# VH-VL binders against Cytochrome c oxidase assembly factor 8 (COA8), part 64

Target 1, 167 residues: Cytochrome c oxidase assembly factor 8 (COA8), of Homo sapiens (Human) (q96il0)
Amino acid sequence: APERGAERRDTAPSGVSRFCPPRKSCHDWIGPPDKYSNLRPVHFYIPENESPLEQKLRKLRQETQEWNQQFWANQNLTFSKEKEEFIHSRLKTKGLGLRTESGQKATLNAEEMADFYKEFLSKNFQKHMYYNRDWYKRNFAITFFMGKVALERIWNKLKQKQKKRSN
Below, E stands for the ipSAE of ESMFold2; O stands for the ipSAE of OpenDDE; V2 stands for 0.75 times the mean of E and O plus 0.25 times the DockQ between their complexes.

## First folded at step 3 (VH-VL)

Design f14 (framework fv_cixutumumab; at its last look DockQ between E and O 0.01; V2 from the best seeds 0.00; counts 0 for: pae E 18.1 > 2, placed apart)
Fold by OpenDDE, look of step 4:
Structure f14 (fold): chain C 167 residues (1-167), chain A 122 residues (1-122), chain B 108 residues (1-108)
Amino acid sequence: as target 1 above (167 residues)
Amino acid sequence: EVQLVQSGAEVKKPGSSVKVSCKASGGSFSGYAISWVRQAPGQGLEWMGGIIPFFGTANYAQKFQGRVTITADKSTSTAYMELSSLRSEDTAVYYCARDHGWTSYPYYMDVWGKGTTVTVSS
Amino acid sequence: SSELTQDPAVSVALGQTVRITCQGDSLSNYYATWYQQKPGQAPILVIYGQNNRPSGIPDRFSGSSSGNTASLTITGAQAEDEADYYCNSYDSSGNPYVFGGGTKLTVL
């Protein structure tokens, strides 16, 4: 019985290059673009006296960022892979090699590639629609917690002023 | 219709800073990024950086890193670009644009400000 | 940094077809975005993605891509099409966005 080689689903390595911000930083840092997603990760500052609401906001931002990174990393990988497969398949059907006589990577003409792009966009249209929906949903939640944190900070400032007046 | 209204022309001395504003009218910055692109006289377009106003997160081109600061005020739907340590080579028209590249594919900037001329002269 | 290369100038006779090309490694993975700029004006988006036209852009403008090249085609060039055209792409470098050097189109 031929061992069905487990197609190693090349899961995009979650190797978000861990840009380590300076240890003494009191603000958020933006890292270099991730090699797969091309999105710049944000390293969120954690204050010493982080409130539960602030922590929740930070976590939501982090989760949203991670979700976004994964989406684009996978999308870019899928696009590149499918494009390459398409080119190779078409070249093969034409009896053409993968390289030109000059040693350059063989390419398809604009008309042939248009078919690929049309198919790719059609195939991924729903995925993009769901992404947009979920992006807005996540951002709405983040905005809501931003508002809560703002209110909490105002309230804490008012309490501190009252204590200073009573002493 | 969403429009981007930029601040007026600036004349600055070398070594000074300039801060250009970009206000969205007819809509909010919600769900979009604002990118800044400059163009020196007779030269091409150059991307400087951008911000997602919703998150307050900015990205900068390596060339301008440490010298440019991009901020946004969500309450006024206004983005700002501050460029410090100005040089004569920074004489350019500075454009803000609504950028879709952060949240969607393909990448494009569909709404542009009219540009702000910044002149750096001794 | 992935550079985008454009011809600095091209000419087209009125009513004829012209193709403006953009070349760069990033274009193998990303669509080019095309902008039109007239003297003293801000750039205007003309083509994005595979062949998407924003509202108000005439159907004579079309976009295509092949390998590491993208092309803007104007079919039936009009006098008003005389402008600078810039290609733009997203890349994975420290500078996420790159513009081509621009192509000046002259309509004869």
Scores: ipSAE 0.000, ipTM 0.541, lowest interface PAE 12.6, mean pLDDT 84
Fold by ESMFold2-Fast, scan of step 3:
Structure f14 (fold): chain C 167 residues (1-167), chain A 122 residues (1-122), chain B 108 residues (1-108)
Amino acid sequence: as target 1 above (167 residues)
Amino acid sequence: EVQLVQSGAEVKKPGSSVKVSCKASGGSFSGYAISWVRQAPGQGLEWMGGIIPFFGTANYAQKFQGRVTITADKSTSTAYMELSSLRSEDTAVYYCARDHGWTSYPYYMDVWGKGTTVTVSS
Amino acid sequence: SSELTQDPAVSVALGQTVRITCQGDSLSNYYATWYQQKPGQAPILVIYGQNNRPSGIPDRFSGSSSGNTASLTITGAQAEDEADYYCNSYDSSGNPYVFGGGTKLTVL
């Protein structure tokens, strides 16, 4: 199978929390974006004879994904809630209703929304800084274990080849 | 070292509802799904549905759609399975199990509760 | 009548090898997991991801597949292995958690 242009269908149905993986895949499967986090979850492939070290790496990656998904789901919910509150507050200050005369949802112009984005980023600065710190720590640990797994796989292939040649 | 602790046995009348609980103890369940599996006397295992507590959404086996509701309370690390319109055929042991469905391929259930016996009799 | 078919019963002599099979069209496309259940107890996971053992499961248990058949092999059966064994996989549409009917293993 070519590395480019290989036909592989994402079979996950839309609007469900549980994913349907591709048939007999030996690779990690990427699901549809979660409605709250907007991040695509990864279903980590479990090889036929997973080593303890491979299991440690997989669990570390799973825990990191869960942490990452939860962080962004919470941030997106907070953003949406505060955005709505900001818009309603500003419309009330201007003496405007929540709907236009055409029946559409009333919105603020780009200049006014820029104020909200600046405020949101400012008050969430420390939270995002800690997220980035933890993200780097987690990825460093993952990279370390990926290196250990790679060395284990090389060693196992070398041992297997030596056994086959020693007869 | 997570354990799943289920609520006690129930005896119910036909047409009523039963709600069974499953509480995680000794570890995290937020990163995993919880599945519900039942077993009628002398019969095999039957998957009813599951929930991913993090997402708050549940999936159900077609046979149980419309009768079963699976929920989770993340603050207490407890999952619930409510089965309505009970019939004598619903007499079974109901198990909850930790399910690696959303984080692993292929799926598997590694930690099981001890089971809750539900008897439906007049 | 189920999508995954298992023989209801199989016997093996102490110390001998037994193979429990699970058949279904979906097994050509998806891996099987295996659960052991003793009378009055909850099932326990024996094999997952085709041929992986959870901590505490003896190495005499192994999994394999060929075509639309998945197999659980117990090499050197012990008396404690006497139990019901269930295969579990996906249906033909890729929906998870279809169980086989179960196989009762008797160790003679």
Scores: ipSAE 0.416, ipTM 0.745, lowest interface PAE 3.0, mean pLDDT 83
Fold by ESMFold2, look of step 4:
Structure f14 (fold): chain C 167 residues (1-167), chain A 122 residues (1-122), chain B 108 residues (1-108)
Amino acid sequence: as target 1 above (167 residues)
Amino acid sequence: EVQLVQSGAEVKKPGSSVKVSCKASGGSFSGYAISWVRQAPGQGLEWMGGIIPFFGTANYAQKFQGRVTITADKSTSTAYMELSSLRSEDTAVYYCARDHGWTSYPYYMDVWGKGTTVTVSS
Amino acid sequence: SSELTQDPAVSVALGQTVRITCQGDSLSNYYATWYQQKPGQAPILVIYGQNNRPSGIPDRFSGSSSGNTASLTITGAQAEDEADYYCNSYDSSGNPYVFGGGTKLTVL
């Protein structure tokens, strides 16, 4: 279902993305829900000296977020369109108008709407199962590269300390 | 609120088939999956497969593909698991469970039947 | 490394805290689900997701995960907690509902 989302005014992206806690590292931050997907985007931190491996990880995370946002935005819009079409079809079958006496949009009760939810889920079930499989595959890849980046950072710290002590 | 009532114990000969039933009572049947899990004597749990009654399609663990058939009858709120070509190593307790894996992550089974003992003996 | 690994047995003194662990490469991406089973009984769900406890499960049960390890923690273990505990998740091949071998908890 489409969501209006939280106001962007409540976030401070430049403050959050530039604020480094005493641990001497900056972190990603999360924005308000996107209007169409209802998902909160992650705004990824880009360090000045990003390694090729770090860049690959960041791009994988960005691609996954974009893919996920596009999927849910499309599903939310399709849900809204199909819901309206279902309501109109059932009102027509009952011989009722699309508007009430007051001009408000006519609707169906909860029991009548249950048929829509069943039909929508049935129609879209396979698409959601493929989405879940792809989601898990992407998460596995991201975690794999997160591990490689962590090892690279540890290795670089050890090499730098050895050079300083040998200098 | 949902309870899963399974059929009674079975004693079978090798090469035969067994069909275990799992009837849901006290709640919705078609909004969740029903999974089948077995446990051989002294052994751990093993997922066999499941069905989402609303869609009527079943998924099977690769180990059991071709030997197991899982079905559901929405009018009686009953799921069935049929295991064919029985062998002595199929002696086990067979559980059905309500499974939220269709609509949530991770997969979890929150309501279990009491189990059906199937003994395969010469 | 596609299987979930649990220690086969663990002991805890009455009233003490115990951790039951589950290891697998897939657990760095997936939550583990935990089941309790007493002899002759069906399993019951005790923890799902990171630390969600179904109704009727005492708050002394909690879940956590770090790296490729998931843990079930029982704080203030009681005699009734003596049971087999199974973790459940995906394997590295993407198959769902893979169970660990189980851990027999003995309360001393």
Scores: ipSAE 0.000, ipTM 0.452, lowest interface PAE 18.1, mean pLDDT 77
ESMFold2 (binder alone), look of step 4: mean pLDDT 88; pTM 0.919

Design f140 (framework fv_cofetuzumab)
Fold by ESMFold2-Fast, scan of step 3:
Structure f140 (fold): chain C 167 residues (1-167), chain A 121 residues (1-121), chain B 111 residues (1-111)
Amino acid sequence: as target 1 above (167 residues)
Amino acid sequence: QVQLVQSGPEVKKPGASVKVSCKASGYTFTDYYVHWVRQAPGKRLEWIGVINAGEGYTYNNQDFKGRVTMTRDTSASTAYMELSRLRSEDTAVYYCARSPFLYGWTAMDYWGQGTSVTVSS
Amino acid sequence: EIVLTQSPATLSLSPGERATLSCRASQSVSYSGYSYMHWYQQKPGQAPRLLIYDASNRATGIPARFSGSGSGTDFTLTISSLEPEDFAVYYCQQSSDFPLTFGGGTKLEIK
């Protein structure tokens, strides 16, 4: 499938092809999973002749990625914090220390962790509901602007062909 | 409305024991920890220990090891702290305070009014 | 045990002024991006009142003029504009490890 950068290759205002070596420097690229969010970041390619509409779409996608990354980083960190606090509190309720005599982190069995998972999910239900709502709205806006950009590119190509024929 | 109501003031002789009560209302008693904290006149707050009101498990500060016993009565929604072999240095106001245990060690959000314990000959 | 050192011991200010109170821990009280440091207000003859939990979260019913910040070993409680009722003793408390410990307190008094 064509990469986003390749789709804009060889277009120029004057109707002359733009040189872009090497090919892979002209497309979006995907990084490794983030330590906290466990999501892969996308670094967006910025063409030299980016239209205002294309810039608006790119910025919307970047802002949505940052929002999404921050939500999941915070959620995973909250989960880890509350999980460790729950383990520590339950070990204390049994009269046990936070660590074994060897210095290793003490743990609970799966049955004991069931209460934590139930409470965490229940506590965060409203937060997840609002996240899903906002994620839907953001993706609707992105899809809408992608459609506008696609129409703009089609129109510009038609104008370019017409201009070349006039010459 | 969440409330923790403690027993009245006590005057004890050195070597005696004192038992302070803390009656909870306005929430599900068995879903929270009850901490015990004391404050000698003009001194900092000192953490004594904690009890899980639901299961009855306790953890006591080692500075009080062998002298403090924490218990609770789930039917009466009441926590108790008994301090034995009293010394003049145990003269302080004793507080109970709750914290949620489903979320681990968070802050103590509600406190009892305090119980004055005076140890004198 | 984690030792908490509060400074200054006494802070003399007038209503309307900004108060900045410090709490330093002998070792980190932060874990996985969270800080287990809490702040309490105590008035004479009263039990302590929770102001800030987990370093920066304001407890229910606490006015917006109270704010907390910091991580690791260094923490600050700020009162942006003092009201007459704010003159009290302030204590920091850690819940990172047992035993739970309190600072020595900062007495905020009217000059």
Scores: ipSAE 0.000, ipTM 0.450, lowest interface PAE 22.0, mean pLDDT 80

Design f141 (from c34 with heavy chain D99H E100Y Y101W L102F D104S Y105L Y106P; framework fv_cofetuzumab)
Fold by OpenDDE, second read of step 6:
Structure f141 (fold): chain C 167 residues (1-167), chain A 120 residues (1-120), chain B 111 residues (1-111)
Amino acid sequence: as target 1 above (167 residues)
Amino acid sequence: QVQLVQSGPEVKKPGASVKVSCKASGYTFTDYYVHWVRQAPGKRLEWIGVINAGEGYTYNNQDFKGRVTMTRDTSASTAYMELSRLRSEDTAVYYCARHYWFGSLPFDYWGQGTSVTVSS
Amino acid sequence: EIVLTQSPATLSLSPGERATLSCRASQSVSYSGYSYMHWYQQKPGQAPRLLIYDASNRATGIPARFSGSGSGTDFTLTISSLEPEDFAVYYCQQSSDFPLTFGGGTKLEIK
């Protein structure tokens, strides 16, 4: 029975942004663009008295961010790989080397690269459509919880004002 | 009110090209995809392709072997579908339909259809 | 491509009867927790009208007598009690993969 080689799903290394916000930060921090996804990670602030609703919002934001980072990291890797393969294939077809006479990496012209982009976009069109749907769903949920947290904060402020007037 | 208004009927000879327009109104044109679907007489619906009205990216059914070109004019809120090298088998009613970019709704609004007849 | 097979090709019923239409896909049309199967009604000389999206959701303005069910490869459109205006051709459509494909249709005709 031929051992079905487990295709090692190249888990894109979760490039944990090494960006650590200052310990005394009372707000969310935006890191530099991730090297794989090119997305700027957000380090979410955790209040000392985080409510269960605030915690849920934070978790949803974190999960959505991780999802987004993974998606784009994978897409960028795929894009880079396919682009390189395309260039190599076209250069080979033209009887050109991978390097110019000056020792520079041989490149294709803009017209040839347009064909690659068109093909790549066409091939990934469905994937991008589904990504957009999921992105919308996630952000809608986040926005909904943001509204709830805002209302909770207003209510808590009102209760505190009433307690101060009663004392 | 959301409306998709297509161009009028066309009669073409084999080997010619036809360009059908689909003018959108009553919504933000650039937030939607525009799909093209045809239906030959007494036959099932056949998907032709899709265009992102905002960015202009297209994906066509490969069965058309590169005969389909989809474009849009965002200023006019109008999508276009051109079919080249027409054959008798291309005789059909051609429809445009919208699909919301972020939504789950597929073809929620359709054009009234454009009859294209290919006759020698 | 995903081939959609609708059955029956023709369904002859009377007003007030229950109609059950089947659509089978050659492969699963479910992805990311959604079933990308949709149903359309088409009357003669008119464009298709969306009835059901994502297998079970009624489109805006669609009467409650229309319902959709199913997952994976097998889907059903049900009309609980036929009205005279319901006699038309019904198409299933998948949006799980390109090219988008439609079923062959079920003609619902008056008996």
Scores: ipSAE 0.033, ipTM 0.634, lowest interface PAE 4.4, mean pLDDT 86
Fold by ESMFold2-Fast, scan of step 3:
Structure f141 (fold): chain C 167 residues (1-167), chain A 120 residues (1-120), chain B 111 residues (1-111)
Amino acid sequence: as target 1 above (167 residues)
Amino acid sequence: QVQLVQSGPEVKKPGASVKVSCKASGYTFTDYYVHWVRQAPGKRLEWIGVINAGEGYTYNNQDFKGRVTMTRDTSASTAYMELSRLRSEDTAVYYCARHYWFGSLPFDYWGQGTSVTVSS
Amino acid sequence: EIVLTQSPATLSLSPGERATLSCRASQSVSYSGYSYMHWYQQKPGQAPRLLIYDASNRATGIPARFSGSGSGTDFTLTISSLEPEDFAVYYCQQSSDFPLTFGGGTKLEIK
């Protein structure tokens, strides 16, 4: 059997293993929501004649998608685990079992969960603030390069029009 | 190769504090919980608590409340467990072990252990 | 806390024999379709090694002779045919509720 590796059970980047876009597609394909992040991954189309600028934009978008997928996968796992731990602790303190008499999973009411939500939000405030800042910076960079690509495409269209002129 | 390497043995007097380190390598440190477990000579394993290496949140066994502090250094991929107001009953081998946030493989890798002896 | 009771405390067997180790929890450790019971092997001077997780799943690299079974409060670790290297102390551990707890251990020794 192969030895365990550092990222053997890491969150799947961009949902590559769950993607099966139509072969010979000439556009970006949007996949089903990733199990961990609950975000829909995008499979980027790579044209045969991709310019260096178009490649830079695509790679920036792919890297941003992977960063975003990793962040939310980790946040969702942390939230779920800590929520489960909080519920178990509070039910035990109240002398209640983990299951109701009907066999349903036992839950806490909204007021009982208020302390958990306040604590989770407080503890994650700095991380969420850094996420929002970095998300903004990444989207600004993407928008900037989208503008450059648009200008390049306009220029190429103008050059193509000139070549088709007959004099 | 996944490894958890702990600091060397410690001999302390009652009332002192001890800080044990656990350096992780071979995996993404911030994607795992780090648990601390101890074992007194000839006795069962006893769970001390857990730290989320990514966010730094801790949950400690109430038997150690007020005496144990868990921290981590993400740049060094190292977790720390400090136990204060030591008693002779704290004499044990202290282990760190990893646990993935989403995985069902609890304590799949352990440190080699750090012997802590508390004697007057 | 959930108390785990392992029996027998000591089990004396010969290589080639079948070993059956028991772990009983003071309350159910099954939750949301999973049984949060795990088994570890510990040899003198070494850290514990994960054998079985979630009652019945064998950890990577663990020989097929090791198997786990059980649900609710009653769990069993079975070694179908003992090898010389299997003589060690075995601990069960629950992760159903906090604090996490371990059994008292079963020492498997050569007859």
Scores: ipSAE 0.000, ipTM 0.462, lowest interface PAE 15.8, mean pLDDT 80

Design f142 (framework fv_cofetuzumab)
Fold by ESMFold2-Fast, scan of step 3:
Parts: structure tokens; sequence; C-alpha cells
Structure f142 (fold): chain C 167 residues (1-167), chain A 121 residues (1-121), chain B 111 residues (1-111)
């Protein structure tokens, strides 16, 4: 069966995606995958009466989204560059050109590529450790502020009910 | 307002142990890592280690060869650093500091006032 | 461990002058497009204060005259026009690799 390819959109060098949600949106919207990070960005709905606490939560979520996209865009670029360098280095060591006699791009076998993956993971272990630690910290902060916003909303509903009863 | 308040100055004999406290206020204690850093008179800052106050997990700089123990009390929002088998070279001001944030912003943004520890015979 | 070398050890300048402080790492502290380098200011008898994080970002409340630059192994802290309160010791610090390390410091003193 024919495979449908999604349209690729150009993004900023940092990996930030651009998209347009439907007009008069009252909900968060999920956009197309970013070209570099391959993550789908979320467009956050801004209420007319956004409280300072709701604004802090929204900005934290937006900043975390940008941070996550930038991290994975840079990680993907690093992987691609190091992979090409590894292949070129190994082909040069073997006395082979970048293309075969048939004009096809020269490739390494699965065993040789396994060496690259092992090296890449080892080299990037500390980087992934810091990413995971910061990811947990950011999600903890988001959860904490979500709780505060929920309490604020409950309090506002209670105040509204009491005011109606006073009539 | 974020504050880290440390315990008062200590004078110890060689071979003794010292336990410095760092009381946090104005933020969620369990949401930020606590680092310990020391500075001997006229010398550079030296990183001792870090504790995650939520899990209690620690990483200690191996230069202290098992002499450092970091703990925390979540109910009191207080972190502790105990240094045992004290030597004259351990004479320094000891600081606690918190960190949190994005990869490039994982920096020590708030510091305690410092605790002077003097090791003398 | 990563060794950070700061130069000069002492820099004597007058208010209004431009200060340029250097920090050199024994290996690259860059990855994922980030520089894992911070700058702190310390005045006598006080705890250090965060100035710059991630090589080039000013911490909250830090005046615009402070700027950080550099990548890889070579980093610079610049103060565009010195104020009297800027005379202090400045430390760079890396968080690329455990154990975290600090430079030897640059003492900025009034001429």
Amino acid sequence: as target 1 above (167 residues)
Amino acid sequence: QVQLVQSGPEVKKPGASVKVSCKASGYSFTSYDVHWVRQAPGKRLEWIGVINPDSGNTYNNQDFKGRVTMTRDTSASTAYMELSRLRSEDTAVYYCARTWGFLPSYAMDYWGQGTSVTVSS
Amino acid sequence: EIVLTQSPATLSLSPGERATLSCRASQSVDTYGYSFMHWYQQKPGQAPRLLIYGASNRATGIPARFSGSGSGTDFTLTISSLEPEDFAVYYCQQHYELPYTFGGGTKLEIK
C-alpha cells in the first residue's frame, strides 16, 4: 500500500517549530512534528482572566517544551554528524571511497555500526543523565504548580457559590 | 523569599567530626538539589558533593575518601553535611547552595551564609 | 577531573573601565549546543553570588554591564563599565563532569 508522507515544515536552527492553530481556539493544540527534534509542539490556550499563578504555569510549560525540543534537536544533529564521521573514518581506514564502484553510497555492516552505537551511548551517558535529572525536576515543578492552580480554581468556585447564596 | 541559613562556627580538634546544617525556607525544599562547597582561607572554592532532598540520594567528591556524609530532614527542611576524621587542611568556610533548572541553568543560584570550621590542636 | 585556569590572577582597573576575565578548561565543556560553564562573584566575608549561567545567560538581578561569552575550552566574563561595587573575586565553574570544579579565581581590584 502507498505510504503517506507528512509535509515537513522548516524550523528555526534551535529546533523550534512554527504552526497555526484554528482561529478562535479555546483549547491547547498539538502541531506537526518538528523537523529536527521530531517532537510535536503544543500551542497553549491563554484565558482572558489568566491569574499570575496560571501565567507562571503556562510559561514553565512553554519553556520546558522549548528546552525539550532544543535538547533533542541538538542530540539528533550530534548523532547524525558523528555517525557520518565514523563511517567516513572507517571507509578511509579500509582504503575505500565514499561511494562503491557501482556509484552507490558506501556503507558499514551491522557489526561495525554496533561499535559506533556503543561508543555514542558511552560518550553521551553523562549528557543523558543530566537531561533525565533536569526533566524530572521540571516535571516535578510543573506538577507542583498544576496543584496550586487546581486549588486556586476550587477556591474561586467556592467564592462564586457563596456570593450567589448571599442574595 | 528564598533563604538558606547555616549553623554557627565550629572549632574542632584533629580526628574529630563536624556536622554543619543548612535550613531552607521560601521554596519547596524537596524540589531543589543541595550542594556543599568549601573554601579554605585564601584558596579556591572546592565542590564537596550534592544531595537530592526528595530521594536522599547523594554523590560525594572522592577527594574526601568516604569522610563525608550528607543527609537531610524533610520535615525540618534542613540539609546536613558531616565531615569526619578532621585534619588541619579541612579548616575552611563551608557553604550550602541549591540548584535547579534547564541544562545550562543548573547553577547554584542561592547560597547559605557559610559556616566557619577551624581544626586546631 | 576538569581543571579550570583563570587569568589573570589579579586585575587592577579603575571605575568606568572595561574588564575582561578569562577561564580556560582542560577539556571541552560543551555538548548538545550548551556550554556547562557558570560565573560567580564573591565579596570578602560573603558567599558567592551567581552572575552568569550556561556561559552567556545573566542570572536574575544581574546588571546588563555583565556579559559572558565563549565555547568549548575558552570562556570570557566581560564587565563593560566598572562600578565601585564590582571590585570582587570572580570564579568560573563547570558542571559538565563530576566532580564539579571551580577556577582559581580572578581578583578585580581598584587601581
Scores: ipSAE 0.000, ipTM 0.471, lowest interface PAE 13.7, mean pLDDT 78

